# VHH binders against DNA N6-methyl methyltransferase (damt-1), part 2

Target 1, 365 residues: DNA N6-methyl methyltransferase (damt-1), of Caenorhabditis elegans (q09956)
Amino acid sequence: MDTEFAILDEEKYYDSVFKELNLKTRSELYEISSKFMPDSQFEAIKRRGISNRKRKIKETSENSNRMEQMALKIKNVGTELKIFKKKSILDNNLKSRKAAETALNVSIPSASASSEQIIEFQKSESLSNLMSNGMINNWVRCSGDKPGIIENSDGTKFYIPPKSTFHVGDVKDIEQYSRAHDLLFDLIIADPPWFSKSVKRKRTYQMDEEVLDCLDIPVILTHDALIAFWITNRIGIEEEMIERFDKWGMEVVATWKLLKITTQGDPVYDFDNQKHKVPFESLMLAKKKDSMRKFELPENFVFASVPMSVHSHKPPLLDLLRHFGIEFTEPLELFARSLLPSTHSVGYEPFLLQSEHVFTRNISL

## First folded at step 9 (VHH; framework vhh_3k1k_2)

Design m17 (from y1 with G56D)
Fold by ESMFold2-Fast, scan of step 9:
Structure m17 (fold): chain B 365 residues (1-365), chain A 127 residues (1-127)
Amino acid sequence: as target 1 above (365 residues)
Amino acid sequence: QVQLVESGGALVQPGGSLRLSCAASGFTFSSYYMRWYRQAPGKEREWVAGIRSSGDSTSYEDSVKGRFTISRDDARNTVYLQMNSLKPEDTAVYYCAAKRVYIDSSGYTFVSEYDYWGQGTQVTVSS
């Protein structure tokens, strides 16, 4: 496999999943046309944050240099292939953020109990009110080959990918589900709500991050499974994850970078190594130490995507992994905020981004 | 052994036309993104035009739009650049280049590390 980088199209991916329902993702959600932090605001922040700058410089410089070179290649090739839009004089970021606020304006019932029972539905146009009663305490599966429709008690519709299974609840519920159904996962993808500096988010993310240490990850994995963990740019997080993988009997096989770009193909943040934010996210891939499976994965792969304007949303990885020959039959997403076909998803908001507010009708004449 | 061989470079008068050809061998031509670059003396190499493996998607640098047309003949493993209304500033060595670009069913674009280049063909526009 000689692939140097990939350019993802998250919007097109979701459009393909729901094509049979004649649905299209609202393009406003992917209209990031300007850098996230203007130079003037960045300069103000740089002057205020002089303390700790020296410690940050060394750890980011190597990543920033490599990513800057990759960003230039991605911009040039994507421009030649007409993947990127011409620069608009309009800053569409505000419009995109407003669309995200609308998309997130939905009510998801809290589970009052946890059960390992599966509630199945197959009708692509069913209006079953699974989320308005105790069925939300169970695992919900759209077992048909076509996407399904679920309606909340407030009348909000959610569009569910085919063959997907989801559970609203604590990620720890996955262990009981795995045991009850004699099911092990050969791929786990996780984007934990990492610790942040906000007081409210600080408490929530800290609690959820601690839950990771309470999960018995090895017992729900097949012997030759792959696990993929999104991490933050917090200093020391990579070392913390390596230690966590080691405690799970696992070892890192690759560390990939997601380069976040505008619709014009420019990084969403400048490559200033003194800045606390960078235009890329890291994905750590690991396998069990006692597995002899060889993954033909590049150790330092870069892929670029225009981010959905929803905070912390990550692009689907399934087709990216398949491109490198990673075969899996039972994928699982932990801390899920959206659903994927043929995938188990668990979290407090696993179908947050499936609401009708994310979609519009595909008017193809 | 991968080879890209350009031909068709010549001296032409301003306003004239010229067709460049690039014959490819040693790889699965139909799967490759084909493109033309040019380099004038003392300047950096500049992308001119590209054509995707599907053949129905072409792209051009702004200064050549409406004047140049890129096309391909997969049966002959050849890519062409038809240049019309030539200007003195079009004077350069023109290079053919091949890069493998794969677009999956989800619309994700995968770009290979390999860049195959020809030796170049000189185009001079002068009276």
Scores: ipSAE 0.757, ipTM 0.873, lowest interface PAE 0.4, mean pLDDT 81

Design m18 (from y1 with G56S)
Fold by ESMFold2-Fast, scan of step 9:
Structure m18 (fold): chain B 365 residues (1-365), chain A 127 residues (1-127)
Amino acid sequence: as target 1 above (365 residues)
Amino acid sequence: QVQLVESGGALVQPGGSLRLSCAASGFTFSSYYMRWYRQAPGKEREWVAGIRSSGSSTSYEDSVKGRFTISRDDARNTVYLQMNSLKPEDTAVYYCAAKRVYIDSSGYTFVSEYDYWGQGTQVTVSS
């Protein structure tokens, strides 16, 4: 494929998934008009005036050149195509940060046991109290072609994508499920809870990176499967993942970059020497070493997206992979924090971002 | 054989009008994002206007908004730039360019690395 880069629209993707329920994602979650910075730094800049900001005029270092050039191309083309908003709201992303707090202020039930049983429902059978009657210990599937609705005992609604299956629990539960249902996955996407000295650890998702070494990934994959791993910007993490892939009998076929941009198309961080504060994240793609399948994937690819204001949320990859000719029937997301259509999702918070607090009703009757 | 041929450039007085044409061949014109760039002596190339494959969406650089209009005729594989109220600052070689851009059903935009360019047509605005 001759594609040089992509510009994603995560908000529009989710809007399309839930259109039949007359739901839209709250736009405030994607109102990232300001570069990421502490409020104190933002106030200092406001006091001095934007026109008096000190520009970085230092020589561009060797490896930042490519990404900065790509960011400029993305900004220029996206502006020509009217993808980006012309005006910015100078509030240091306050609206989006508040929307994220609201979205995360939801109670989700915890599984008390793991079962390989599948409990199915359809849109017309919007099941109230499904999660409070103990069925959450099972794998829950919205089997219809339309999104479904489930409800907590406190009346909180969760909107479930069509043909999606989720399980609340340890990612290791996938091995028993795979075996019990004679089901292998041809695509795995994972965003593990990476350890970092600078990053706040979630109360509900406290997991050591070493849990990855306990997963028997090869036994749940088809022979010609693709696996995609989001990694943190910690120094040495790519080498660690290459070693993990090797242990699983896999080899890296591509390393892609997600460029995080504001609604105006500018990187969310300036390019500089603080690796953990760079405007991009890496995605490592790997296949089994003994597979003869050739993936027509660019070895280095950049795609840009305005991030949802919820920390660590990643854009959906299914349509991006399909663009490069990657066909898959059984995608699986490990360490899931949101649900996707026709996808199995496993984690302690797989439907965290499916609550009514993430959406607004757009009824245009 | 991909080819873009611009025409319509001329000497015109300030306040005058010109219509530039760009005839395309060798690719599926209707599926391409078409645009105009210009380059004044001693300056870098500047984007001027663009029109998407559907013809329903147009965009302009701020300095030409309200004065220039881009349009396309997919049956004739041609894109046009109507330039009104011309200023001396509009003096430049105008280039037609074509790029494969497509948007999937989810709204994801995919941009091709191949960018086809014409040879340019000279527009001079002088008193």
Scores: ipSAE 0.756, ipTM 0.863, lowest interface PAE 0.4, mean pLDDT 83

Design m19 (from y1 with S57T)
Fold by ESMFold2-Fast, scan of step 9:
Structure m19 (fold): chain B 365 residues (1-365), chain A 127 residues (1-127)
Amino acid sequence: as target 1 above (365 residues)
Amino acid sequence: QVQLVESGGALVQPGGSLRLSCAASGFTFSSYYMRWYRQAPGKEREWVAGIRSSGGTTSYEDSVKGRFTISRDDARNTVYLQMNSLKPEDTAVYYCAAKRVYIDSSGYTFVSEYDYWGQGTQVTVSS
């Protein structure tokens, strides 16, 4: 495979998933026409740590130089292919931020006592019939080949991808579910909650370590499985994840970069060693050490997309992995905030971004 | 083995027309994004026009829109650039380039790391 980079039209992806319901994603969620501004708090922190961060600064500089060169190639080719918008609305992304606020203004049930039971539906169902508020949370499956509809008690609709299964709860619930159903996963995708840092930063780090280190990943994986972890830009996080993979009997096979771009194809942050903020996020891919399966994955791949304005939303990876010849039957997403077709999803808010506030109706009734 | 051979460059007066041809060999032409670049003396190489594979969506740099037309003949492994209403500022060496681009139904566009380039053909617009 000679693929150097990829560009994702994430809006087009979700439009295609929900086409049978005559739904379209709200384009405002993807109207990122202005570059992001640097956080002044991060500037103060960076100044304090310059000398004792020499290695990380050099590594970040090398990554930034490579990514800057890649960003120019992506901008040039994407413009030639008419992927990017010519017109921009420079409103400092106000419209897209307002759309994100609206999309997140939904009520979803809280996690309660867990159940291993799967409740299936094909076309439509009441949320209260699928899970019991204050008693047990079932695993919910849209078993149909078309998207399904779930209604909350307040009348809010949620649109569920075909063949998707979700559970509102602690990610630890996956171990009991896996055991009860004799089901192992051949792909795990995880975006742990490191991007939601509070003022109490040390407590957030402690929470991340406790959650991840409590997961018994090896017992839910097939022998030839692949795992994909989104990581933050915190100093030392790559080494921490390598140690976690090693604890799980796994080794890194690739580290990919997601380049976040505006609707015009420009990086959302300028490349600058003076800033903690960079326009890219890292995805670490790992396999079991004792697996003889060889993954023909590029070790350093770049793909670009205009991010949804909702914080920490990540692009779908299944078709990207399939492009490189990776096939899976049972993908699992941990710490999920949105649903994907043919995927198991677990987290405290796995269908948060499936509400009617994310979508609009096409003109044809 | 892979070759792109441009032809059709000439001296022409302002307002004239030329058709450039690029004959390709050694790769599966119909699967490639084909494009034209130009480089004037003392300037950087700039993209002029492009045509996608399979039914060919076309795109143009703003300065040539309405004057230049890119087309392809997959049976003959050839891409063309029809240049009308030529201006002195169109004087340059014109290069043909090929890049593999795959667009899937999921919204991903995959781009190859290799560009095949021709040797160029000189276009001069002067009286």
Scores: ipSAE 0.771, ipTM 0.873, lowest interface PAE 0.4, mean pLDDT 84

Design m20 (from y1 with S57E)
Fold by ESMFold2-Fast, scan of step 9:
Structure m20 (fold): chain B 365 residues (1-365), chain A 127 residues (1-127)
Amino acid sequence: as target 1 above (365 residues)
Amino acid sequence: QVQLVESGGALVQPGGSLRLSCAASGFTFSSYYMRWYRQAPGKEREWVAGIRSSGGETSYEDSVKGRFTISRDDARNTVYLQMNSLKPEDTAVYYCAAKRVYIDSSGYTFVSEYDYWGQGTQVTVSS
């Protein structure tokens, strides 16, 4: 493929998954009409090792120059293709922030001990019945070809993609499940809870980036699998992941950039500021060193998306990987906060963003 | 060998009409996003109109909406720009361009790095 960049439409992706239930994603969640404000943490980073600071700033500047050029191309093409709004109500993202607050105002069962048992349903199921059948420590699968519905006792609905399997719990539970079902994954996507002092103070679960050191990733992967890790903008994190991959007998095959844009197609942060905040996030793709499989992936690829207003939500990667010819049958998402079709998902909040507060009824029928 | 050949440029009086044509060869025309750009003396090149591959949604720059119409004939590998109610500010060299754009079933847009351009055709609007 000679693809130079992609413009994702996360909202349309979820609309296509749930169209058989006559559901649309609430557009307010994607109404990012204003640029984000940079924070003041850059000065703290500046004080950490002069050589490391200068190397990191230079590297970021080189990435920013390339990304700024890509951002202009993306805005121009997206405008021509009517992907971006010509004019929008500039409300400093108030509408999208309110929608995010509503979407997150939902109760999810607490994490529990692991079990390898799978509880299946097809069309609908009550949350209380799943809990009675051991959902708190088991795996739940929507085994039908159509999306399913889980309803809690107060009438709140959760919309589950077809053939998705999820577990509310520690990501370490995946190793026991993999062994019990003689199942290996050919694609793993992970967005770990990266360490910071601010995040540590507010976290109530035993979820931490240290759990990555407890995972034996290679034992749950097929020989020719691909793994994709979202990384934070912390200094040294890319080197930490390269070392972690090396310990797992893996090597990096590509590092992609997600350019976060407003509904008008502009980057969410200006490239010329001196803050550590940039409008892009990095995705590291890796394979086993002893695999002879050639991945026809661009080494450096940019894709743009209007982010959902929920903090740390990432766009679905399955169709993007398929575009580059990556075939997979058993994808797994670790640290999941939403569900995808035909995907195993594990985390303390795997169906957080599946509630009716994320969706509205499509009245076009 | 990829080739785009524009034709139809002429001198026309304000209020007049012109139809530009762009004949394409050397690539699978029906799968490409086709568009028109223009460049006036002393100004940068600007996008005018575009038409998508699948018989295909059209889009226009605000200053030409309602006056210009883009269309395509995939059987003849040709894209057209019908220009009505021409104004002196429409005076420019008009360029035809082709780009591979794929939109998947989920609405994700994939854009090719290659961008094929014609040599341009001069449109002059003057009394």
Scores: ipSAE 0.755, ipTM 0.870, lowest interface PAE 0.4, mean pLDDT 82

Design m21 (from y1 with S57D)
Fold by ESMFold2-Fast, scan of step 9:
Structure m21 (fold): chain B 365 residues (1-365), chain A 127 residues (1-127)
Amino acid sequence: as target 1 above (365 residues)
Amino acid sequence: QVQLVESGGALVQPGGSLRLSCAASGFTFSSYYMRWYRQAPGKEREWVAGIRSSGGDTSYEDSVKGRFTISRDDARNTVYLQMNSLKPEDTAVYYCAAKRVYIDSSGYTFVSEYDYWGQGTQVTVSS
């Protein structure tokens, strides 16, 4: 009766969103055939043929042991269902890594003076028109039932999901927008720029995770809202988030795990005692303490996907939540770098991953 | 109550054929992923073949490909395993198993916690 785990074909999801434009996601972005490792290590393994040796017994945390058991179940069932590819491409994910570089090589307008004004379009529009010739950051809405197209002055096209609304700016801008439009959100999804070596080195207009303490989350939520926070694997982060939720008058109702797998269904990292190199990420779900709404969600749940090769890209959650009977009318994504249908998105690069570099034309008519 | 009842197990000579049946009751059969496992003496259970819900695709373990065929009759709530060119190494207790799998249009495949099993049927391939 109860769902034990789920497997997401992320490429299929995005292909379905953009099918009316005859677009297909670049398959190279999902060609994760090799476990994550440096090229030098990969080449050494290819030369030595170490795969025929017995595995060493490794010490793992209790959490890693549970995930390792789930990974085996997921691989076995997914293989039986023909979800996974049988053959691996032995290139240490080079094609997917290059595709990710291409996808990220696009210019997003910088945040400027913010506005609570919504500018709507249906089929196509120039980006400069939508953003007052680039002088002010409005909220942009694709109001049509089909995906829309916006075009930058250099000819770069961005494909916008139907009924999506986005804003290029500080996540703090959401409070003014919420008040101006008398709009409260019944689902918030957030993937903050957590403190890490890679985030610090690659920072452009990314917000520090400390900005979370400046947000008044409760004032933009409906009484029975759900909030979903992606967290890093940093020691103590779960306790930090529990305290942060408590300050917002919220309590955790579930903690889910995303298992990242190769196209063959194997975890992208081996389970071992190197805690910073685990193949899973955690998602914390919380509700207001004073809400009497009953969320019939599993307290612990595992779902697996082949990740898009772009760093920090997360799978879409709305259909997963709907499977457990949760429905939303006004979802909001904070710190967004991609867009979803019928969703409000705020961040410094909210439509970064909507460019033509993420998509190809569908060869089939 | 969920019940899976296997039948058709017998003693056969090498090169012979046998058809196993699994009659299901107590659940919406057409919505379930049906499969066959086997357990040879002194070994763990291994997956043999599977068939997705309502006219879905079939899959097989490599050692039985081309020799075994899985099929289902949703009107009769029955799954079958046709075994041809039987070998001594096919000697095992064969188990029917049912698992609920829901595939939605958004790209998610949802797999149920419950895995229903029959009591098994003995297949012996004589020397």
Scores: ipSAE 0.751, ipTM 0.862, lowest interface PAE 0.4, mean pLDDT 85

Design m22 (from y1 with S57H)
Fold by ESMFold2-Fast, scan of step 9:
Structure m22 (fold): chain B 365 residues (1-365), chain A 127 residues (1-127)
Amino acid sequence: as target 1 above (365 residues)
Amino acid sequence: QVQLVESGGALVQPGGSLRLSCAASGFTFSSYYMRWYRQAPGKEREWVAGIRSSGGHTSYEDSVKGRFTISRDDARNTVYLQMNSLKPEDTAVYYCAAKRVYIDSSGYTFVSEYDYWGQGTQVTVSS
């Protein structure tokens, strides 16, 4: 097997999920056309911490050098394949940021208590009816083969992927749900709320990353399950996660890199100038130590995508994993902010990005 | 054993034409993304043109667009580069390259890091 890299058209992915509703994702959400500028406060902090900066530079330098080489390969091939937009496109970052602010301007009910009960709907449902049936404390499932619609009394619509199940609440609620339904997950994807001084101050639902230590991950996993954790670029986080995996009886099988690119295929940050801010994010994949299943996964895989301008949005991984032969029937997303087909999702904002403000009508249909 | 063998390179007057051929063997040619690169002495290799396996979608470097045409014959395992209105700055060794590209219906394009390369064929445009 030759080594590969991938380029994701994330906009195309979501358009395919909602095609049957005659919907397209608003293109403005994917119009990151120029490089990001580093925050001046972070530059001052980096300069002040010379010892930590030297260590950070050494640790990041090897990854940055490899990623810089990968970025050139990705841009060259993506240009040849006409994946990227032409250079003449104007700077649309501000427009994209405003579109994201509009998309996030929605209210989502919060769960006040945990319940294992599932409230099902197929085609369409009112939010009032779901609330009357305990939506805020229960699990909601779109059981149809087509995307479903939930509508507020004010006419605001939320578009729900087919066969998706979601719960608005604490991720710890998953243990009761798993037990009550005799359901184990063969894939878990998580983007935990990593501790960061700046991020913590801006969070509306403040949960420490220590919540991971309160989850009994082994109890909800099948024997041959795979888990995938997005991690921050904090020094030592990879070692911390290896220790957490060990406590769960798991071992790392791969560490993948997501390269964030502009619409022209350039990295969103320069590799040389932004040592504390890099254009890539890391994804750690792990399996149970006592599983004899061999995952035919590349140990160091790189994939690139133009990020949605919404903060903390991660690209969909399901079809990427299927490409490498990972078969799964019960995927679970923890700390979810969007929904995926045939997936269980739990978090405080699991359908935040399902509102009609994220979509537009496909007028050609 | 995978082989790419280029032919057709020659000395040509400015304004002239040449057709380069690349004969491939040892792999499933019809499934590969085929392309031409060129390299003048002391310069980096430059991508010139590419052709997809599906429907023959083609792409070109701006400097050759309208003058060069890439095509393929899957029955003969051969890719061609028709070069018209040649200029002195087109003088280079031209290389044929093959790459595995898989397009997923979900929005992912998978690209092999490995390229098969030919040995090159010299094109000289001079009076």
Scores: ipSAE 0.709, ipTM 0.834, lowest interface PAE 0.5, mean pLDDT 82

Design m23 (from y1 with S57I)
Fold by ESMFold2-Fast, scan of step 9:
Structure m23 (fold): chain B 365 residues (1-365), chain A 127 residues (1-127)
Amino acid sequence: as target 1 above (365 residues)
Amino acid sequence: QVQLVESGGALVQPGGSLRLSCAASGFTFSSYYMRWYRQAPGKEREWVAGIRSSGGITSYEDSVKGRFTISRDDARNTVYLQMNSLKPEDTAVYYCAAKRVYIDSSGYTFVSEYDYWGQGTQVTVSS
C-alpha cells in the first residue's frame, strides 16, 4: 500500500448505505463553506472586506507543520480531481448549523435495565414493540439485507443500516452481551465523552472518561483484534491513552489524523489560530501486546473529509481500514451516535443521527 | 522501468496552436490520473490540466479553460494537451505527470505517494 492520503465524501457514503430506501442525506448538513468562527467574528471580517495582507508565519508544532503541508497537497489534488466546490457561500455556515439543530431535535428513549437478548426485525418495526414497556433494554438487530425503518410513537422515522445491531445503554453492557453470546470483537472503534466536550453529557448520563477505566476491553476482543480511539487535542491525552492501552495489555501501532475541510478543500481552522483550535482530530490504533499479528498500516496517515455539521460526528472507518488490508467480521462502536452496516453499536444515543431529519427522499430514483 | 516522455514542444506565434503528447510506459496507464503542469522562467511549477482514469473526467486551471483540451488514449498509453489561441504568457516548460488514484464505491478517494514525472518539453510563444 503506497497510499499517501485519502479524501472522504461522507455524504456519498451515507447515500450509498440508504439508496435501497430511496433516501439521500440532506446536503445542508455538509454545506461547510466557511471556516469555523463565532458570528461576531464573521460579521467583523465581512464588514472589513477582503484583505490581501500577508500573515507572519508563526512558530508551529511539528504536527501542525506536517498537517499544513498535507492540507496543501489534499487541496491541490482534490481540486484537480473536481472533488471540491469552487464557489463558497458567505453565511458562516448558517444553513448547515440550522440543519444540524433540526437533525438533533429528536428524543431517544431511556434504558433503566440491561438485557443480553437480541430482538430482530427485517423491514419495519415500531420502536415501542422493540423496547419493552417503553424502555430500551434489549439489543436490536436489523437482520435484513436492506436498511430497515423504526418508527417512534410521534411518527418520526429512523433508518437503520442492514445487518446492524444496536443497544441503548451503558457501554459496560457490552461485556454481558459478549459473554452471553460467546462473541468477541475483532475491531473496536470508540469516541468517548471527553471532558472538554462532555459537560452537558456528563450531567445527563452521569458518565465521563472514567467509564473507560471500568471497561475490561481485553475480555471482549479477539487475540488479533484492532482498536481505534478518537481523542481530543487536550494536552496529555495521548499519554493518558497510551497508559490506558497499557493497562489493557495493548500497544499503539499507528496514530492517524482526520483533517476537517470546507467544501472548497480548505482546513476548517487556520493552523495559526489564536483560539487553540486545530482543523484535525487524532485517531489512535492499538493491538494486543502478545499478538504476533502485524498490521500493514502506516504509522502516520492523513485522511480528509467535510464534516457533518453535527458536533462530534466522526467519519466511517471500515472501508479505510479495508483499503489497508484489515478485514474484520465483528466490528463494534462504543459511545456510538450513528449506525453503520454490519456493525454493533452501543451508547446512550446510538441511533441519534438515523432520524428522517438527516435524510430526504431521492427524487432521481 | 517507469517512463513519461513528452513531445511536441515548439516555437509558435501568438494565436497559434500546438499539441503536446506524453508517452507512458512501465505501469498500468489506464489506472492512473494523468495531468499537465508548466513552469515559466522565474516562476513556480503550476498545474494546467488533468484527466481521471474513471470516465475521463477533465479539469483545467482557469487561465487555460476554453483554450486547452486534455485527452487520453489508453490503448496507446498516451495523454495529449491540445493548446489553442496561444499567448506569450503560455511560454513554459510543460511537464506530464502520473499519479495512482483509486476511487472506491463507498466515497473514499485514495491518492498514492508515488508521482511520476516526465523531463518536460519547451513551448515558446513569441513573434
Scores: ipSAE 0.743, ipTM 0.855, lowest interface PAE 0.4, mean pLDDT 83

Design m24 (from y1 with T58E)
Fold by ESMFold2-Fast, scan of step 9:
Structure m24 (fold): chain B 365 residues (1-365), chain A 127 residues (1-127)
Amino acid sequence: as target 1 above (365 residues)
Amino acid sequence: QVQLVESGGALVQPGGSLRLSCAASGFTFSSYYMRWYRQAPGKEREWVAGIRSSGGSESYEDSVKGRFTISRDDARNTVYLQMNSLKPEDTAVYYCAAKRVYIDSSGYTFVSEYDYWGQGTQVTVSS
């Protein structure tokens, strides 16, 4: 393909998923008009030694130079295409932060034992009925062609994408599920709970990177599968993932960059702050070493989006991968915090971001 | 072969009007983002106006907004630039350009690396 970059309108994506329910995503969640302020990551880097700091600075600088050039091109073309908003709201993203706080103010069931069974519903179901039928020990599937609704006893609604299957629990439960259903995945997307100084408050199993070393990834993958890992920006993470892929009999085929931009199309962090925080995230794509399948993927690709104000929310990748000719039937998301159509999802918070606090009624209908 | 042929450039007096045309061939015109650029002597090339594929929105550089209008006729594979209230500062070679932009139903806009350019047409605004 001759595609140089892509720009995602994430609001439009979710609006299209839930149009059958006459719903729109709350625009405030994407009202990122002010650049982010750098945090204290730089102070931590100073304490890791001179050789590690020099290597990190050089790698970040090289990536920043390339990304800065790409960001200017994206800004120019996106402006010409009227993708970006001309008027900015310089409220230090206060509205989007408050919207995120509201969106996260929901209760979801606690995780428990491994699951094997699937509890299906099509149009609507009560959360209490799902709980009575063993939701916390089983998988839930919205088997209909249209989005479904799960309603809590207090009237809070959760909007479930069509043909999505999810489990509230440990990602290691996926192996049992795969085996029980004789189901292999041809695409895995993962955003693991990476160790981070800013988030190092709890030492529960779900917060440890070591959970990846407990998973037998090869046994749940088809021979020609693709796996996509979101990685953090800490020193040495790319090398760590290459080693993990190698242990799984896999090799990296591409490393893509997500450029996070404001509603006006500017990077959320200035590139001169790359030592503290960068405006981009990395996605590593890998395949099994013994697979003869050739993926016609650009080795280095950039796509841009305005991030949802909820921390760690990642953009949907399915249609981006399809654009490059990647066909898949059984996608799986590990460590999920939101749901996608026709996708299996597992994590302790898989439908956290499906509540009515993320959506509003489509007034135009 | 891909070809963009501009026409309509002329010498006009300040305050006059001119219509530029760009005839395209060799590619699926309706799928392309069409735009006009201009370059005055000793200056860098600048974007003037653009029109998205499939009846998309028009966009303009601030200095021409309200005076210039871009339009397209997909049946004729032609893009136009109607220029009104011309000023001496509008004197330049005007270039038609085409870039493939694909907007899918999922919210992704994909932008091609390749640009097709015409040879340009000279517009001179002088008494």
Scores: ipSAE 0.739, ipTM 0.852, lowest interface PAE 0.4, mean pLDDT 83

